# Ledger of designs, part 2: VHH binders against F-box protein At3g56470

Target 1, 367 residues: F-box protein At3g56470, of Arabidopsis thaliana (Mouse-ear cress) (q9lxz3)
Amino acid sequence: MVTRRRSKKKKKTKRKKQSSKEKEKYQTFINLPCDLLQLVISRLPLKDNIRASAVCKTWHEACVSLRVIHTSPWLIYFSKTDDSYELYDPSMQKNCNLHFPELSGFRVCYSKDGWLLMYNPNSYQLLFFNPFTRDCVPMPTLWMAYDQRMAFSCAPTSTSCLLFTVTSVTWNYITIKTYFANAKEWKTSVFKNRLQRNFNTFEQIVFSNGVFYCLTNTGCLALFDPSLNYWNVLPGRPPKRPGSNGCFMTEHQGEIFLIYMYRHMNPTVLKLDLTSFEWAERKTLGGLTIYASALSSESRAEQQKQSGIWNCLCLSVFHGFKRTCIYYKVDEESEVCFKWKKQNPYENIWIMPPLNLIDLPLFDHRI

## First folded at step 4 (VHH; framework vhh_7uia_1)

Design s18 (from b8 with A108E)
Fold by ESMFold2-Fast, scan of step 4:
Structure s18 (fold): chain B 367 residues (1-367), chain A 124 residues (1-124)
Amino acid sequence: as target 1 above (367 residues)
Amino acid sequence: QLQLVETGGGLVKPGGSLRLSCVVSGFTFSSYTMAWVRQAPGKELEWVSSISGSSDYIYYEDSVKGRFTISTDNAKNTLYLQMSSLKPEDTAVYYCARVDLSGSYFEEPTFDIWGQGTQVTVSS
């Protein structure tokens, strides 16, 4: 149940053209790299290709060289069937069905920089998994509650990768556990609990400029600086609007955004002032698109206004008893709904594919 | 005390029309979002339509949009579903329900009060 202003089936024409083209190319495996290149090119802001393909190639190479534009996030669905996963690109309406036996018994905890953090509640094993390369990086075991949130700072291939979790086991103390990539064991730190009495859980965690920002279910924001082993509850609190049924936090190039979600009203977007720690409402995202799921969010800047994904919130929502993906255009106050199969909100997550897909094993398994 | 009573179901031919009624008692009708939900034999529960207590916000499942109309009569404490251009696929038990919107945005809305249901059969 959500407030719908306008819905249009904008992808119908593109979907038909892409499906026909994809079928022709899959008749020979020799054309696979060309399909991957077209997927990457089509996801760039300058994807209007009314001009000759030579011009499009030049623009693509310039954008990649500058690292200004990244591909849009893909949605990964964890099937109820053991070891099966569905990876979906909402911009192209393409999907890949994958089988990852190495993830049997694991649930997803967080997504960042193309990597998933997976947890096995029966073995207490933590695992970084890259669904595009199938690389696995196991981490030391850690007991955690089912509703406990985790985050990490960057890809586990970096020596600066830091695992982070925060809990409150007593009314008086916050317990923080961290793990650095080359450490022998988890580090535990304990701080006074200065959060509101009605605080229950931590809902959203983002990493920005060397610190973790933690948002509680009551709207309190806390900061953990691992370099200083410093914990502080920030004085500013986002204004709570009647009918807000959820909120999520995202980071983009050092800026922190908060989105209030409603089942009967338009979303509200807020930006944190990093000097005053006050929240200010934003009526435009300046080309930014935010992809939200229950466990984490992604964001990407779009430089061309005529891009299909400009100033948008891309959300997994419930409408009736069906889970749908909605693109909400902030400037236009309009939405485009895409139907998707019914899923638990903790069984899907947004993930960033790599910019160059040509050499990835993932696409060798597309048939 | 709290009661929802559905009426108006029946057998109808494809292309026909039916109007379902739900009489509400025991709570302040205009303070709640109300819904119609259906269940076809052997299938999952399917949400059909919802209306806010103010009647300012109305929502429909895509398969019924343009064919079904949800409305309320606050003076009679009654919820209606006007169904037109009925298809065999619309055959189901239709339930009137009060919606619980207190859950998280990432959770499905739940229903805390249900009616007994009314059977709608669309056949030649």
Scores: ipSAE 0.000, ipTM 0.300, lowest interface PAE 11.5, mean pLDDT 70

Design s19 (from b8 with A108G)
Fold by ESMFold2-Fast, scan of step 4:
Structure s19 (fold): chain B 367 residues (1-367), chain A 124 residues (1-124)
Amino acid sequence: as target 1 above (367 residues)
Amino acid sequence: QLQLVETGGGLVKPGGSLRLSCVVSGFTFSSYTMAWVRQAPGKELEWVSSISGSSDYIYYEDSVKGRFTISTDNAKNTLYLQMSSLKPEDTAVYYCARVDLSGSYFEGPTFDIWGQGTQVTVSS
């Protein structure tokens, strides 16, 4: 009798029924003084903040405002045995289990601007994946060595997106491959290897002010400018730190930071002087919070000194063969926020949720 | 030739004890961190305990702490795991492994040399 219209959007009204206990709770919250209401809303996890935004217009406006200003990077853990993923928000001390069958056979290579770069070593396929929208953007195939690192300059939705990888195919030469939007194929450039004789691998890549900075496992820093097709090894070297078990390099608004990790000592933070190319130790980040993992890092500027994330390192580290995510205050030399452990070692990477998803009804009853 | 050989596994009742031994050959034992790793039926590998070459640093998985003791005898190139108050949940193949601490924090500590494993079964 009736043809159902495809354009007819189902309204959220099917979830209007509340229990008597929930009605009592909502009635209490609706009648709170403004100061107390703001305090209550600021303490809600994202899921509960989204739910609270449905109570009334005043709550909606306050909840949306808090989502916009309080968004932090999330940590994704990848299973190597199946398509399961764990997403962790350290600010809320919450995780959720996700299943992405579209990523079957892919490993993670890099994260930037809410997108993951994924690589399938069996098919040589490259794929951009957005875990918040589930959008996929396939890229031209590229053969890569198992330990080869990749990076990109910005979201693949931009025509300015540039893919980058670097390897030393022979000990005499550096090979750089790039792919930019609207290119017909990967561009290959070869440069003389002027790194130390004991150089083995590139471990960290960051993009800053139109160029890629590449750090080797021996602490050598190199710069690639794709606009000039120019490769240069910079003269500065980080100080050697006894007992260092790894490092993370990150970029924030044109500044380059290096974090040395230790199993039994506090992390050391260094900043590159782009004029002298010298590294200087930092005892404060000026309100910056750095989220560091082996394949990529994120950063967030925080201006409120009373914030739990002001001047922090959020690190994916190892102790006793357990993965730990820790918050470390650089200026106080103390672990202050949260410690989360995973018994089995997993690949992991920090990712920044896109701003537009904070305004969407991200609501999952499973968490 | 680099080789690790485990012995000492067997069938034991709950509350019982077993001592596992691992004889190391082909490298300087005291220069490396050594570990015991287990795999329960139908489960992934689980780290149990590790000991530095100096024996100054010893770590245990939380579920075995207070029940298991890791030790070394450098003169015999032998790693031991003394297991007490055994539970059915401890049933697994136990592997001796050399720890590679040169890797990045991406993978954490890795194991570059493994033994053949020894079966521990805890049942009544």
Scores: ipSAE 0.000, ipTM 0.163, lowest interface PAE 19.0, mean pLDDT 70

Design s2 (from b8 with S104W)
Fold by ESMFold2-Fast, scan of step 4:
Structure s2 (fold): chain B 367 residues (1-367), chain A 124 residues (1-124)
Amino acid sequence: as target 1 above (367 residues)
Amino acid sequence: QLQLVETGGGLVKPGGSLRLSCVVSGFTFSSYTMAWVRQAPGKELEWVSSISGSSDYIYYEDSVKGRFTISTDNAKNTLYLQMSSLKPEDTAVYYCARVDLSGWYFEAPTFDIWGQGTQVTVSS
């Protein structure tokens, strides 16, 4: 065995040299107790949390446990002229450019539970699309006017998913179309219009507690209960019109909020009293952060006042040829503006990312 | 400029006790997390214990928990490691280190300032 001993000695020497090089690199790396690791990773933005979770099992488990607390919505931008898309992570102030050829010719209609509802005005096709997984769920065709709004009740992976649209062809009548999963065709319901005479379109739709709330361009609120096939216009004076700057309606855990943007960018927040159906101004959100865009909104409850987005409105606005993301602290009446310029105008919508992003093709998670 | 000086190492029998001291100069002790780290002959670096600047958070490696006690004397800018019930596997060079929590996207926390180390030998 003299020849085998020499070969083994040479391999052991090589292993010791590799081990020595690894020791030099490893001298700057040690294992931490779980509590200290969690304290450190609690300070990481979502993107860095995802990367940290790829290091080892202990880090993965610790990072995943914090994502429920620290996950924030992402802003997605759609080109009006090509298949280009841009994802913006406000926690990192970073963009990711994407191409979805499967969405060629489609425009975005609504966002909820990580899914986008897309519509092709040339083919009349409706498509649910998940930009994180690239899953597609086609829906039956429907003719819609250019400015017609749509909404859905929950993710299309649920059998309880309901598509909803409302329009007024003449001021005398409201037409509602709904589609339940596995139905043969769209259900049409017609109701007499009880809205004000200066109504001409619906601007915002939210789903809450089994009903769709529909806001008109005059600030009137109506609701549709699909279980009862019931349409009702709420009585009373419409809220003050937002002017030209913007109006956003949002939902969080059964509560309905209305945000008015004024010329000087000082927003007003109103909350609907579900008993009286009257709007009341709010000077605090109780730790809630609202992410508002024209077609839909997202929200999250903040537990840490130190997060910087506690009691905050996160608004994607377009003024002239510039895009601005505004973080407005409602209780402090203060704002932080992130100015970024786009050469071509894009539609935009907030979307909630999934808790596990490591396995998704949109992120470089490899070490 | 910045200096960490460890003392108190030596030869002890199994079951014996030693107290290690680390005198810190050039920075405010109470503003940083400090650690004791050891390296046994032919082995990799092993974390032993950490203490936060406030002394509110104290952590130990499982193998030393109940046997070792980390403490500070802020007036003297000194970090201590009281070691009891010493075992042969505790034989190592013990280093005092300041913990850097700033850069760790792909790595555990690193040490930006190290002492020169003190030898602990547990032998009968």
Scores: ipSAE 0.000, ipTM 0.113, lowest interface PAE 21.0, mean pLDDT 70

Design s20 (from b8 with T110D)
Fold by ESMFold2-Fast, scan of step 4:
Structure s20 (fold): chain B 367 residues (1-367), chain A 124 residues (1-124)
Amino acid sequence: as target 1 above (367 residues)
Amino acid sequence: QLQLVETGGGLVKPGGSLRLSCVVSGFTFSSYTMAWVRQAPGKELEWVSSISGSSDYIYYEDSVKGRFTISTDNAKNTLYLQMSSLKPEDTAVYYCARVDLSGSYFEAPDFDIWGQGTQVTVSS
């Protein structure tokens, strides 16, 4: 049984009385102590946090401070048939459809520090693109094979930004091309191929402490130091369980992790020992959350063990006939799947949004 | 000849139960991941559930978790889907499929062998 309230009586209150109550309510929220305000806005998804930051200076400061410790990576999907892309915020469980004609004909290559590296295989044009600000930074043209991987060291707004690609054009030699800020052209370096005989491609590239770590399709790890123009194949080999169907490598604060993925088995998590260059299997991520896609990954340190994302892998993957975002808890060996559009995994990538997202076109309403 | 034969579909009222069976022949059943996939009228194919050859790894679509149970009987070379608390939105043709795991984890899983399907209709 349900007891009926006299709700209709409240709806017909005088305009003056209702506007006074709403003014009081609004004024109370503006004047909340910072600690209480942070409790309220810490539960808001990123989109609502950005909106909340536009209300007043106090809310702006509280929202920005929460972004420093609670901003999650977003997933971007690219369309091959038009100039559209979609951003997915896993905290909102919603997408936003965007259109950027300047990206027509470009494919995504890498993501780091809020920037995407885009490549047009028809024009050989390289472009840094920031989907949150819509800034474009064109780079000198470079011919690349379709499956060739590329990486960069940091945001292109820095004079220390370094572009890097590695390939084996001939079986006997490794060719490395780099571009430094203010260079006139790409620098090409050639090294003797000392990798396993069955090597034919590089699958993962990460930048850590001034060097690029390159993982081959056969599990060999190589290091390129651009300051020394030094290439070396490292002695360690990652242990791999039979039936690994994919891998990704990530860097967090100088530590390098490798994850071997299986479609229906628990992933194998490995960490590189930087002194011995041997891989050691890990049962935990030590509080990290890793956001992985085929071309690059993002990572976040979670400070609270009680967090639902502590020791978590967040994956853009196919399950059945649909793209899903999977949250896999490494310590619990459990997963939760979220449905998404069907897309090629090489047309999607994780990206870290900037901490100051206020007044960006991404959140404008069409009305 | 490699063959998958589904049975057990039919008409059922909301809240009812059905058990689908898939008899497989021509391959080592316990060596492959098997799946149930469905297609509702006018909709795209939807993966429902998968089970590894060892039966150690079982996965479900979120909308069927707690209501559907996938299982195998290796002695009979049979895959089952026990469906309970059926809803009108479960109305679909249900297919048994063998999963091709030869591709990358980041690529869509392929189904290299399919059955002919069995119709499940859930109506008021």
Scores: ipSAE 0.000, ipTM 0.285, lowest interface PAE 11.4, mean pLDDT 72

Design s22 (from b8 with S102E)
Fold by ESMFold2-Fast, scan of step 4:
Structure s22 (fold): chain B 367 residues (1-367), chain A 124 residues (1-124)
Amino acid sequence: as target 1 above (367 residues)
Amino acid sequence: QLQLVETGGGLVKPGGSLRLSCVVSGFTFSSYTMAWVRQAPGKELEWVSSISGSSDYIYYEDSVKGRFTISTDNAKNTLYLQMSSLKPEDTAVYYCARVDLEGSYFEAPTFDIWGQGTQVTVSS
């Protein structure tokens, strides 16, 4: 032990070097345990979640898992008079105005797997459009009637992608046109009309397990199997109560649901037995939420019963209804109405956003 | 008052051409989808082609696609069917028809107005 003399030197206050401190913080965050990373990322809005997914594989996996749990279908509204579009996220109660000049002159026909099928009635051009990537995949031209419906089986990036349309403009015949991704031209097939009425319109088309199910405005259900080139009218008709003012058909994991809307009564939800082709009424969706619009529908299994989005129908504008959006709880027989801008049923569509984008061009305010 | 009058039918050799005309009176084309339908002797009625009131949407039966062309002249209120490369199987009475999409949202549309028809005979 020695007594040491200490000299105190006057020290200058140095400014904190922000860049080196920010680098230290970044290095710490990249090494967070997965559970803590989930808590941080769960607080990010979708765009920031997508950007965070680009940092490294661990962050990517965490961000994607949260998007799978919390991402809902988005509703796209189309303007008739310009190239402006509105996107609505019901989970966040947010909307965005977007411009898609590449869709000038096109009308929406169908939505599946994050892709829109668009049709230009002046050029007869068909176009697959992805609003999240802005990818365009043009298809061979097709001459179509004004009210003719179209569908496709899966994303156009797959060799399994099949376009489908069906029409009847005469008493006696159904005409079906299909296009396979690698074909040189459209395939046409003509079948005898075996529907209850000599002339019918098709309102809803659903693809499930390799076949197209087509619902008429009179409630007849028909099946087209492209692998067999087989058309059949199914024997069962869905039991509907008098005064039905609208219907929606949807598919979830091989199961087919039909929703009848009424002006003065609660909706009726029916499920198809794919073995007997008989319809059975359901009082619960088993945690399923259905997002229905006139041209297509989306669905998701809800993981959080307490979220309020459980056993629900989320309905957009439908012909004959004065309400713009309806949220209906099937097991509680209660509804909440959201006021949104008045729309033609064919000017809006539900779309499921993809999980693996690191930037969203739809938030780029170009022009 | 509402009337469709077809003309232009006749006898033609296989591979020949004919132009059918349908003069419309009592309504405006721009409000309706118009169609050509045909009936061969002893056979069921067959739809041939349709055109929307805007002329933006046109559809053909497969057996006539590339051979027949449907068109309108709004100034003359006239619907046309230009037929080329005619075959014996095209022999039929051809009718001009208006598609009726008015009515209940859940009722099937019908053809509500028909012309008298015009005979097309492809001889061999």
Scores: ipSAE 0.000, ipTM 0.135, lowest interface PAE 20.7, mean pLDDT 69

Design s23 (from b8 with G103D)
Fold by ESMFold2-Fast, scan of step 4:
Structure s23 (fold): chain B 367 residues (1-367), chain A 124 residues (1-124)
Amino acid sequence: as target 1 above (367 residues)
Amino acid sequence: QLQLVETGGGLVKPGGSLRLSCVVSGFTFSSYTMAWVRQAPGKELEWVSSISGSSDYIYYEDSVKGRFTISTDNAKNTLYLQMSSLKPEDTAVYYCARVDLSDSYFEAPTFDIWGQGTQVTVSS
């Protein structure tokens, strides 16, 4: 009397036994003492930290806490010919090549809070893209000139997200267009032109404490408050040496910094006094690291004074067909050889990875 | 010696079409962004369209979108503007121009060389 077992029943029994063993392994890891859990997670690179954060709530909270302390911005290099992108992690000294077919025909405009603002000049489509999740949020079309800058206030997942651009600068007036998330159309506002009579372009835009700060190519700083629909040109101008050949503005925790670059002399680092609206030169960043690129910049407070990146400017350059990062220590005035060659400065941008990620699809290989 | 020569202008009725051509000499055409700029009688210069040397980036003024098409033929060193659905408001002298890219991150591009222009007249 021998009873044959059916394959389907054997498979279900094996799957239940495998699931029980997997649950036992999982239970062993999630029941680690807090101190040991912290030690294990602290040894993981960002990619593995993000994967670990998907295990359970306790691991998620521990992983996110470590990201707040250890995550640095990543550098993205764009190719306009084959939708290829190179990501560089300066903390790990690692590059990876990625392919984003969804960005075909788009150019980068701005980076903030882990999101890129992309523009297609042939379709006039604006697109928010998160390279860490591959999420896309399309925005209403707007025609933009190739030299026109656009910024946003925060992640497009927030109802407070605001897009901002200056569409026209004439002798008599400035035209500003804004788009609030879920609005029916772009809002147009016209203000008297109180900038200098010379042709002004807005090269640098930062958002701080509810206000957009816009720096012109002549050093004029303008401020737009969307809550008041208020435009003003601030008094004073940043002191700079003749022959500046690059300018980077960044915001960190309500403070605004401006860096002027030179080919053959040390950069000038300036901080805006928000009370007087005057610029003051700084010889230290107080432990801040600034990751500078032409369209937007990121900043991070460094935890260790002995770190090689404490009080540092991190700059992307293209040298002899190789892309590299240059480090300049502001407080030590340590010399870095700046060789700016003719290249498109808008082909790279710094981006901060989101702290609340539970997966990192960028490193998944598909058939 | 740098030279831009525009041709293809003329008199057309509203709703008509014209193709403007600009023959370039003295520089590597595919290395520069090229533009069409127009000037109506008694008015200031108005930018119409731009195309990058790779032809990957193309831009149009709002009033000409869907009606005008900019293109290049690198083998002929020629820039084109195909104009359709022409309106009386399109009446202007059309100039071919080379875009001057600044060597500084914050300097605005300007137009450093221009042709002599070609007259386009749209009349009923």
Scores: ipSAE 0.000, ipTM 0.124, lowest interface PAE 19.0, mean pLDDT 72

Design s24 (from b8 with S102Y)
Fold by ESMFold2-Fast, scan of step 4:
Structure s24 (fold): chain B 367 residues (1-367), chain A 124 residues (1-124)
Amino acid sequence: as target 1 above (367 residues)
Amino acid sequence: QLQLVETGGGLVKPGGSLRLSCVVSGFTFSSYTMAWVRQAPGKELEWVSSISGSSDYIYYEDSVKGRFTISTDNAKNTLYLQMSSLKPEDTAVYYCARVDLYGSYFEAPTFDIWGQGTQVTVSS
């Protein structure tokens, strides 16, 4: 049995007239001494911080500085029925409905550095899309299997941007395809398959310190080093977790984490020792907050224990018999629902907004 | 309840042909990707071919491409591997296996049900 919740609706108790309050805020802030700006601006929600950054260069620099410390990921939901998109900002507890006609027919593959990698299964077109600027960077076509995973190393505006996909179309061999920004065609490399005896498919990909780490559904970990054109299957795999119904791999400052989800048990977190390549269970995240979704994950180091998101897993997918988004505090073993949403896990993804969001198109229109 | 039964193996001369059959009970082919996997004496398991439940996606290992044909008969709930131009290196035990594409959105498909295998020997 699944436990269902009704969609949240806002009660009239906290209503305000936005325009009037925003004008009052700007008048007050304009007259403040510069040494007080950072303290005042740190108390603003992201939308108001963006508006404040448009006032003058001094305010812009203060606002951008604070966004470096306080910006959290946003959650994007992709709607098949409406060809529309719902953006959820957890700091504002508000949804913004968007329409991106340039994404018609595309599905999401990966998210990194404020960019989405999109794929059209009918045309085989790949597209980098920035939902904050609406910039599009089309890539050469590539045929991909339905369950094939893709990743990229950094924003496509960088000459060092590398697209990566791995597949085992023939079980004896691993086929890796890579594309550097501004290349004329995809590079194909073929390696002997040294994974476990049964047919393995790749489920999670993360990029860290110049290499791609690839996790199979059987728990095998492999790495690809594009600079050496080197593929290796690592010794040591996470122990099998009975009753696990989901798995996420994430990266934070060179460290690799693996999260196991259960229907009736608390999540478990493992950390990879990059020297021994052994997985060790963690009972605390040391202040880290992990934003997990099926195709990619984001992370943020929390500055203070009282933040409410210290040592927290923020999950956008089905957990146990509940269909809701949760904050899970790893060291307290406690769960808080922050949003109910019935959604396919492959049709939502966490994305990190850019720091300089002046004149963000998302705030100009409701759709 | 869930069972895969392979038949059709045997001794054949190089250049000959065999058709392997896998009869399935307890589930319907249109819901799953099916595969043929083989193991030669003293060697690792080798994937040979896969077919999706819709039959729209078919894949072959390079060494068998153009010689082997995978197909399904949904009315008979039977998977086939038509083998032609057989070579001594095709000698192996051939297994029918199921891939569960509907099992999980977090877990990529893998082989969860195997048959007992059928021996194919290619020798003069």
Scores: ipSAE 0.000, ipTM 0.152, lowest interface PAE 17.6, mean pLDDT 70

Design s25 (from b8 with S102W)
Fold by ESMFold2-Fast, scan of step 4:
Structure s25 (fold): chain B 367 residues (1-367), chain A 124 residues (1-124)
Amino acid sequence: as target 1 above (367 residues)
Amino acid sequence: QLQLVETGGGLVKPGGSLRLSCVVSGFTFSSYTMAWVRQAPGKELEWVSSISGSSDYIYYEDSVKGRFTISTDNAKNTLYLQMSSLKPEDTAVYYCARVDLWGSYFEAPTFDIWGQGTQVTVSS
């Protein structure tokens, strides 16, 4: 088990006359005109923005407002051979190498709202982990097949947090397991299998407007509504061209997108019509940036048309032994790609940092 | 370099048994679903069996169900196919294959890496 968060800082001594010299300088910063304050804060890197937010209420409000607009997802790389991981901020081109022994033996399953869901296949332990705070929230054990997918609806700090997994252990029945925060045990629901009775695995799960959408390797889309305890297989399948080497399903503000990667042609983006259940190809994202990997997705509306990520797919992919991050501009049909890395393959996942980082162990600094 | 090496094929009489082995190298074996696929003389490729990386999910083609058993030894990076009650119709080249579990969108499993194959001949 993880122990309580460590704190070794002692703030028992109050600053004396020497801190009065710094206070006069500090008062000058607090009294900056609003226009100048906004310009200064907008130019701060995230770490310095977090530090600046500790100064006073006006600075805190300005810093948080800028984070709401400019905070982009970070990429986490997990080592397959040890308990190390890297946090990468693509906006600042900075990384942070971290070591967390408590995650030894765990695999990442899903990412949402700044939290990771981790699973240990040897112990059957499930763990929520926040890489920014290092908080751990253990969950009841659950046996799962290695390739079985999991998802959750929101941060585990909410009483509305729902864990979800789906599997087909027979050709006749679908088994769904769910866990609500503070329940005594997992809930199991069994439904008639209306998927095609061929070899089927669930590859993509997204949560949207109270419903889990599940996509299989054969292109069948199914939904689970936990409020109704209802499972249904939707008609139709997304069109797919030969030579596909990647498929990502993502959600943004109630809309569901499917992205196909190809070996010899540009990616295609499809959007689901929730009324007809038909897929339609999109040639523009209307300023949206989609951050997708096999296990998670994040999205944001880009504010500046001249931004390099406006109308962009940011795809973290791993196939074979190669890790690639692809930035593809949908409206320009142009691509920027990180070169393949064959050595030390990592699991990777996108994560959204929290808006208020002031109290985090990595960033909790006195100004 | 990715390699799948099959062994264990040979000539056997109807009703006999054979065990096929596939040694894998160059990837994390337990992270993938593995499959056996066969090709009879003058016919198309036919999927035979698949096993998940955890060995918890196992699937068989109807014609071999109850006669063939697929298994793995993750410590040895080896996939097995135990064949019993062999019939002349089981005569084929048997291939070990890796299933691509992401980006696949087919009615049948998608395979991205194949072995060289091993010949199984069932005749009196």
Scores: ipSAE 0.000, ipTM 0.152, lowest interface PAE 16.1, mean pLDDT 71

